# Designs tried in a protein design chat: VHH binders against Citrate synthase (ctsA). Part 3

Target 1, 373 residues: Citrate synthase (ctsA), of Heyndrickxia coagulans (Weizmannia coagulans) (p27660)
Amino acid sequence: MVNTNQFIPGLEGVIASETKISFLDTVNSEIVIKGYDLLALSKTKGYLDIVHLLLEGTIPNEAEKQHLEETLKQEYDVPDEIIQVLSLLPKTAHPMDALRTGVSVLASFDTELLNREHSTNLKRAYQLLGKIPNIVANSYHILHSEEPVQPLQDLSYSANFLYMITGKKPTELEEKIFDRSLVLYSEHELPNSTFTARVIASTLSDLYGALTGAVASLKGHLHGGANEAVMEMLQDAQTVEGFKHLLHDKLSKKEKIMGFGHRVYMKKMDPRAAMMKEALKELSAVNGDDLLLQMCEAGEQIMREEKGLFPNLDYYAAPVYWKLGIPIPLYTPIFFSSRTVGLCAHVMEQHENNRIFRPRVLYTGARNLRVED

## First folded at step 21 (VHH)

Design s1 (from r1 with G35S D61N)
Fold by ESMFold2, fold request of step 25:
Structure s1 (fold): chain B 373 residues (1-373), chain A 122 residues (1-122)
Amino acid sequence: as target 1 above (373 residues)
Amino acid sequence: EVQLVESGGGLVQAGGSLRLSCAASGFTFSTNAVSWYRQAPGKQRVVVASITSGGYTYYSNSVKGRFTISRDNAKNTVYLQMNSLKPEDTAVYYCATRYTTWSPGEYSFDSWGQGTQVTVSS
């Protein structure tokens, strides 16, 4: 066999990690989470079931789920110092920047930072899962000169998160839809942010540092923010005809249009997007206003006909979040909040069977230049 | 301007049926979601059923299984088939459309019909 040694820009196609956590199966068109099909999980399980599966290794029974819920409730509140730090940020700060800062500050309150033992990292994961929703929701309120919204003891994890964002208790339908969105965003093999987290973890740095880096990676417009971009297009367009014109204009300029395409589901609608489209139909019927649905369906048709592209999860999640009362700047922070459990699982896996990432370069610069005094 | 006209109300005994119609002029139902509301004496209007432009339906819990909303785009009309009527269904019934406010999670009413009285006797 011929041996080749090639420069691989962006590590395209390089298999860099062994993992038991997740796998994008392009052959069978499946997103595998700990051996299960994500779509099958999303039909019958909630976000806390996914949390238990990813962190404890199994889908919980009822007693385990109740215990998990009680454990997370103990972690909802954040130290006052985090609120104080967030209050010092300029009002122009983006919520992802506030989130990055808040996660970083949490490390300073951990008295066992050097302990990477499984049980200690697991406690950190639960602290992060409890506190990140508070940081996301209340940094937004602080940046908008609004009073923080405190969690309520009688609300579920997902209902509390949505409540802290909107200031209103969600209906059962709203809670169900929001919880499902958290399931669908929870884990996705090795995107840039998860790879970043594993790279940081490979130095044996701490879980908070790994997540801080992951927030920074996710803010990059080539990685995160597609759901924000989709809703911004809808808001700019205002009408079905406006959206059609917007899309045709972008196509004529050969601009990339966010919300379309997926590595696994290249020739069909992302089934996760289909689930969110059904949620949008439900919300539109309940409130008697289906303009966003009509706009999105028109855009779906245009992109299929003009480019052979299909909606991904972000395309339909965006208008669903709008109908739930979520402001656009929080779409990416919510994505990160959902991904927290997957990121924690990856960092823990990396710590427990580690090799530092240390790639090489293809040197293309000058050689043999002289250094003289 | 949008004009909505409800019809088909009347007096009916408990257990009976009525079919309400909502006819439109100034717009076509094929491009809009339409909702039926009712207002009982001394109460505020509440939504009873909705149908989206694509035919997806919503029913309040108080009428689910008894009422059916449908649309006939050729006649530019939306119907509410009301079966197994109860005295508590007594109300003025209105059809309406809504519009997007472009504020997250909010909406407002666009237009209303004049209403049609439904009275269900014990």
Scores: ipSAE 0.239, ipTM 0.683, lowest interface PAE 3.9, mean pLDDT 89
Fold by ESMFold2, last read:
Structure s1 (fold): chain B 373 residues (1-373), chain A 122 residues (1-122)
Amino acid sequence: as target 1 above (373 residues)
Amino acid sequence: EVQLVESGGGLVQAGGSLRLSCAASGFTFSTNAVSWYRQAPGKQRVVVASITSGGYTYYSNSVKGRFTISRDNAKNTVYLQMNSLKPEDTAVYYCATRYTTWSPGEYSFDSWGQGTQVTVSS
């Protein structure tokens, strides 16, 4: 007696969680973050404003933001053991595997690991927010036989993160653009990685374990890496005409083309993509080299004309990250670093109003086999 | 030391064919985009064809359908097969390689060969 009417492959359309954190409003074409439109936030607020909103419930005033920044600066350093563990990884290690390993090891240094009280989880969230950028940047350096880049206390959160990646202090424009990208990636309802984090949290497992699982989920071929794929296409194509040819060739073979389409913004360009397109224009003007912009504009036109598809955030974020000096292997780890605040908020919400996820199966195997003595 | 050597140029009557070769030493083509350029007298050097490390090809409109770029990674050589040649194809032909791994925030690196003359007579 198998109840096949309850079997929903992939949980498509299933409302799996209650949340006050975020919502993809397909009716009003809005990404809602704690009641605000993400686009409105991204125009006037920085990443630390989003951190405070998601973790503390409000957009911070100046004193609250200064305090938050000071708190995060105290968490920039990682235990030496993290660097030692990352140094043992083979140089061929996948960047996301290095990231999950580093996050996993952090749990071993938490002396209050079993305490899931709100205030204790909040401290962990700030520790993770401070330390994950270090792990992201310096795992890359270690895997490339480069000396780790130490955080600078006199840089803002986003400037320090970019500095650790590139080894160069960013300009004010570069900092502003990178910070904006972190805002735009910070939270997105219930993607597979956020759901994975809530599933793990529902067992009352710790925040580090939930984030370790989220890293593993985001590495999955069907979830993360779209921004990497976009930049790889641009790099392969080399020229505007090359990119046009590449896209037409993929279209003729009916291949998937990353960087296009969004659940909420189906009939227009993703407004987040539009913001990154403007950032690309700004960087191109400063640099004096608009090749990537020209390539991306050509691709935008082709996809609109051939498929009726529009750029999503990843399409324009990819060349922006390239212009900022960010190597492609770090695009997904940076996405995760940005998403850390949303993941922490979801795990805390799950712990504070919990019900363990206990799905059933549709059994299609053998029955009534005999066990012989 | 990276060295590129073009060969296969010469004098050909209109409608004829030539095969240009670009042989490399000091690095491996399999990780690089390689392009053929040409420079007609008094003109700037322009791209004719390009092939990426992944085998994606590009051709300028002036040669599309007549020229074919290919790579033989075992021989570390890139070829330009030029068919149906016209007097307008008369130029010095250069091969150039680009590193397929970009340095973020920097321009691509190019290396050039010495060039080979192609002359197409009427």
Scores: ipSAE 0.017, ipTM 0.316, lowest interface PAE 6.5, mean pLDDT 87
Fold by OpenDDE, last read:
Structure s1 (fold): chain B 373 residues (1-373), chain A 122 residues (1-122)
Amino acid sequence: as target 1 above (373 residues)
Amino acid sequence: EVQLVESGGGLVQAGGSLRLSCAASGFTFSTNAVSWYRQAPGKQRVVVASITSGGYTYYSNSVKGRFTISRDNAKNTVYLQMNSLKPEDTAVYYCATRYTTWSPGEYSFDSWGQGTQVTVSS
């Protein structure tokens, strides 16, 4: 047993899990997923390729990919009871809360909930990958008193996901960009939500419980809320000059500016962000409106000059999602949806080689108190 | 007031070339993207090409390799060089600039020009 008496705030730098799934290589500036650099993969591979890699351990061939997609298509539908439950939520509820609830409710429909065998969890993972996009998209519609959008079987996985959100069939470019964003968000070693999932899983709790906890974790503005925050800043500023002013104001107040900084890429832009920036350029050209691009570029420059910080994925993903017609409250849920495959992989791995997480504390509270008679 | 004035249209034989111009006024031209649209009789208006303030370009699949959009900020003018014209390119061509409505996926045009007729004969 490895024991330490040293308090490590936030568990920074602490190795908490042994895994074959992913690794952030800060030395080589790589995000390693099952032995591949995610950045390299993102150039040529789609989200379903990543799904197959993370769950099956290999990059799929075309037949395997097709089979995977067909498998997922069969899982798009959600029980009516989920829709009913979501319909009971107040209209002011955030879609992340709806997602949390939806994922939680799904557990009740699993007739093999206590079975943690690999094959069962794998099947469950595919079910979740099929259903979570539906829950994400339609939670928004439901909360806005709109009819749920039914999935389209003739679309790709990513196209259908975007369709369910916007109600419109995406263009090839939109599909490509959205799919890429899913790839880029798919896995990231052991962030708080993944750690949370593993912690929950370590009690041999079910995959749904683990993901439910992960949703709760990701909801936090220090974790998944950055993309929403970025777009809100842009929306508040409305102009390039406005955005400059906004950033300078925040900096003067020593407020944290979301969308900047990365643990792996400290001295340069996150390559994932760069990819989304290119996507933003494309969409700006196609749409004939480059205001968001100009704003983002101005912000990028300011943060570089003033703080030496570079954009992360969320910074450029936000305006991309905006241009795709995605409402701001769905940015984080989409992030979670993308991360579903990674979370499932981690939970599965935890179940297969389990040790319950049980840390200790540095107690700084009162001692020897007694009730006075 | 935003104004866009198209010119350069006309009758041309298949395989020929035309250069359209769009003169813009009433807004900061250098910081705005500009797009060319076309509308054939009985059809919807569709985007042909776009150019951002930064010079990024977009072309519809039907015109890729044949049309080139460019801009001269000093002249507040956007150009559409149309080469290898086909009868299918016959349409009224419009210049437009968009502004952000701050609704996801929704945009509006500041102004439309009167358009310029391009006719390509067989």
Scores: ipSAE 0.496, ipTM 0.815, lowest interface PAE 1.0, mean pLDDT 94

Design s1 (from r1 with G35S D61N)
Fold by ESMFold2, fold request of step 25:
Structure s1 (fold): chain B 373 residues (1-373), chain A 122 residues (1-122)
Amino acid sequence: as target 1 above (373 residues)
Amino acid sequence: EVQLVESGGGLVQAGGSLRLSCAASGFTFSTNAVSWYRQAPGKQRVVVASITSGGYTYYSNSVKGRFTISRDNAKNTVYLQMNSLKPEDTAVYYCATRYTTWSPGEYSFDSWGQGTQVTVSS
C-alpha cells in the first residue's frame, strides 16, 4: 500500500494494480511472464507460444498452436473501410497516428462491443492480433502512395507480417529473427501504455478504446521510439568514426542517448539485447555487410567506458530491423504490434477484477476568490 | 580499383580437402565482411560461408562442420578450408564483399572475381 495522503509525482513507486501477467523482478534481475523467465521463453519459444501463454494461460502443445495459428489467419484481412479511412489521412501522418485511427475504427465493426465477458474479449484479442499487423504494414504503404500488400495465408504469423512490410517473402533466418523480436517486446509489466490501457479499461470501456489509448501513450517521446532513435543516430553517423564522434558529442553535452540502460538489467547488457546482437551478427555475415555491427560495437564500448551503461533491447533491435528491410517509421508500430498480446491480457484482467482509477490532486492554486467581486 | 582473386581450387577425391584463398587489393580487407559463394552447374549462386570484420562466422547448413572460413588481416586474405568434401560441393567458388546503401535491407557488391573451380570426384 502507498500513503494516499502523500503526493507521489508520476506515481513513482506506487503499486497501482494486482496482476498475474508479468513482473519486473529487480531483486533477482528477471522479467517474469506468467510465471516464466522471459529469457528462458525467448530461447526456444515463438511469438504464438507467447500469445497462447498470455491469453490462454499455458504454453501451447502442437495442436493448440496450430489451432491458434488458423484462428489468427482468419483475422489477417481488415475491412475495406479501414483501408479507405487510412487513405484519407494526409500523407504527412505518422504510421503511429494511422495505427491509432485504424484500431479505433475497428471498434465500429464489433456488434458485441458492450459485452466484456472473457470469451468475447478473447475473440477480440485474436482479431486485434490478426489485424494490427495489416494496419501497421499497410498504413506505411498507403502513406507513401504504395499499393497495399495483401497477407499470404501460407506464411507463418511473423513471416506474413514481415512480408506485408517489405513486399518480399522473408528467408527462414529473417522470419526466425523477426519472430524473436516480437517475443522480446511482447510484455513488460506496467509501462505507461499498459497503465493507460488499464485506466481506460477500468471505466469498463472496450478493448479497442484501451488499445487506442495505448497507441497514443506509446507515441509519446518519453515512452516509445527508442529503437527509432537508435537507428536515426546510426543513419546520421554513416560510419564507425562518425558514430564515435556523434556519441562523444552527445556525452559532452550531457544529452540523452537512447538504447542504453534498463530497470532490471542495470549492471550488464540486457540479455535480450545480447540475443539481438547475435541476430545482427548473423544477418551481417549473411549479407556480407557488417558496418552497422561495427558501429554498434564501437558505441557499446564508448558507453560502457564513459558512463558504465550497457545496451538495452532497442540498441540492437534497431539495426536488426534495418537489416530485415524495415523502414524506421515502422519500428514503434511493430513494437506496439508485439505488445498487443500483453495489452489485451492486461485489459481482460482489469475487466475481470475491476476498480475504477479515481486519483486526487494536491491543490496548490488560489482559494476563496469571489465571483461577484 | 577493388580486385578480388580466388585461388586454390582443383580436382579432389571425395573425403579430401582443399583450401581456397581470396586475396584483395585496392582496399583494406580488415574493415569488411567477406563471403564465399558457390555456383554449381545450372544452379544459382548461393552463399556458403561468411566472416565479418570482427571474425564472426556464418556457414550454410550444407557445409557447417566441414568448412572453416578465416581471415588473415595482415595478408589481406580470407580463406575457406574445405574438409570432408562431397561430390555435391562441386562448383565454381567466388568471394565477394558488399557495401551499405543506407536503404533498409539493401546492399550491393563491390566486385566478384573470376572464381575458382572445385571438382569433387567419387
Scores: ipSAE 0.322, ipTM 0.672, lowest interface PAE 3.0, mean pLDDT 90
Fold by OpenDDE, look of step 21:
Structure s1 (fold): chain B 373 residues (1-373), chain A 122 residues (1-122)
Amino acid sequence: as target 1 above (373 residues)
Amino acid sequence: EVQLVESGGGLVQAGGSLRLSCAASGFTFSTNAVSWYRQAPGKQRVVVASITSGGYTYYSNSVKGRFTISRDNAKNTVYLQMNSLKPEDTAVYYCATRYTTWSPGEYSFDSWGQGTQVTVSS
């Protein structure tokens, strides 16, 4: 039982929400999503299956999946105003900031913004799932003075997303791997961004506001920024030996190594990381370049030996995205895009069974100060 | 200098087998992936099979179940065992290794052998 009068830093171990959406079973190494193990699902199911499961409560049949995909395809386009707003951003802006702004602006186009009914929120969720990939991809293009890429209706959801990023139609394998990454990022119980979304939603604020807050949360390097940091380390190191040296140097300086450890898994391997490692192996085999794989494996070994830490999802997602031709600044935005479905599910659930979050503090500041008249 | 030398090609009847070899020199073989490509007349060069330094393999759909790629690090050699050959497998087969360059837009550099001709008769 949690002592309500005790300060619990970071709310570690505190049960903050009741949910039917997801549960991290660290004992059995399962990520439970609506009663299924996400890891098991990821072997045979795609992102749209997860979308349907999280939003509709069931794994879709073929017809339902087709209908869902068609629904999302209709939502790919974003208002011209979004592009205009993004075009006004400094070229030095990070795509996460662009995404935050883009999602925020979308709220102003919702004519039923105050309607929080399930069906209305569900519609919003699909709209966001359709539009956010566009915002993610084209934020990068715009910030780099490139022409925005238009979505292709003949591609799958994941293929189109990747296409919009790279400007090239992906291979079947690339599509598969990218889609799998989206599955793995789709939901993860109550991380900071999801908690933030629920906190915002608990005021009965709208879904866009909740997601905007979630973007801000995920931007933090302690949350979503690890994938970028990992790839930057790899680029800096350039070789296996270089990476070993880099890691040892950082460890000697007591610097945190991004891509390792997890608040929930602690000293256990993130099972999602293992799956993404397999993806890296596949891509390495396909293109005949396995340097990144070798580097990552070496790093994994060092961190295990030196710190007893294991890779998280971001550690292996980074080189995978690199091999897919995805620019580093879009790694976190893609993470958010994938997580959109989970965030929406949580916000919807919060709206349907709402209790406003209002914690107290252990005050350690000054007292009895007075202003002289 | 990176050198890749293919051998083992030839004429074979449909349903037959060939074993290609790729002898590598001029680089650290054990730390590099190696791939087999093929190019048929009038067609683009395409990947057939790859094997990483760790022994992970990839096969194109057209050769899955029929071809097997393997490597011997002690001999700096990669092999392609080709079984149940079909006329459609007729091509020049190339061995290649790839290096990461870390250059923007050019993430890797390829080194190729001269190729070996494989002809499968009907």
Scores: ipSAE 0.269, ipTM 0.724, lowest interface PAE 1.5, mean pLDDT 93
Fold by OpenDDE, fold request of step 25:
Structure s1 (fold): chain B 373 residues (1-373), chain A 122 residues (1-122)
Amino acid sequence: as target 1 above (373 residues)
Amino acid sequence: EVQLVESGGGLVQAGGSLRLSCAASGFTFSTNAVSWYRQAPGKQRVVVASITSGGYTYYSNSVKGRFTISRDNAKNTVYLQMNSLKPEDTAVYYCATRYTTWSPGEYSFDSWGQGTQVTVSS
């Protein structure tokens, strides 16, 4: 039993929220989402299925799924003002900053911002799910002085998202793999960004504010930045031997190697990572280029042997996104986009059963200081 | 210098079989994926099958169940077993390797072989 008077750095292991949304069962290696194993679902279900499950509480039938998709398609467009605001950003801005700004600006267009009823929040969630992909994709284009890309209504949700990023209609396989990645990133119990969202929501602040805070959290290199870092390492190394050398060099210098380790998955590979590894294999075969796969496998082996660490989801998601033609700076924003549904679910649940978060501190500072007259 | 030499092509009747070979030199074969392409007259060159260094395979929909790609690293050779051949399979078949250009989604090929002609008669 955690003594309430005990300082627990980082709140490690502390139960901070009661939820019906998500649970990481490390014993059985399951990611429980509304009573289902996300890993099992990921084999047969798509992102919109997960959206419906998390927001409506049930796996949709075909008609429900179609209706959901149509609903989201109606929400793809963003106000022109969003584009204008993004256009004002320095070209040196990171897309995560643009996303943070974009999500924040959306709040100003909500005429019922103070209404926290379930039905209203649900509507907001769908709006955000529709608009955030647009903001993610076009933030990159705008920052690179490219024309914004308009969404295509004839594509699936995931296909359109990928299209908006790359400017090309994806193949069926590309769509499938990208959609799978969205599924895998969709929800993961109570990571820092989700906790942040709940903390903000606990003040009965609006959903946009909570998500804005979540973006800020996810931006941190200890949270969302690992996928970018992994791909940068791979790009720097360029060869299998180069990557081996790079890793050994970093290890010798006691530098942290991104893409390995997880607070929850300590003894084995993140099962989500394994799934993305399979995706990488598929893409490698289709593309006729398996360099990244070989590099990643070599790295995996080195880290296992030298440190006893295993790949996390970001380690194998990064090269997959690379093969899909996705720029490195969009890896984290895409991660956030995927997590939007989970974040919304958590915020909605917090609003429905709210207790404001108000922790205390172990004070280690000075006492009894006085100003001399 | 990367060199790829295709062989095994020829004339065959519909329903027949051919086995193509691609002999590779000038690069580390065991660490590279290899693909078979084909180009029919007046058409674009398209991927038929691929095999990674680890043995993972890809097949185009048109050849699934009929063609099998394999590799022998000791011989630096990739094979394409083609069964149940159809007139639509008539093309010049090429072997190729691909390397990463380090641009998202972009790839380049190593030197192409001269190809081998496969003709399937009705």
Scores: ipSAE 0.497, ipTM 0.819, lowest interface PAE 0.9, mean pLDDT 93

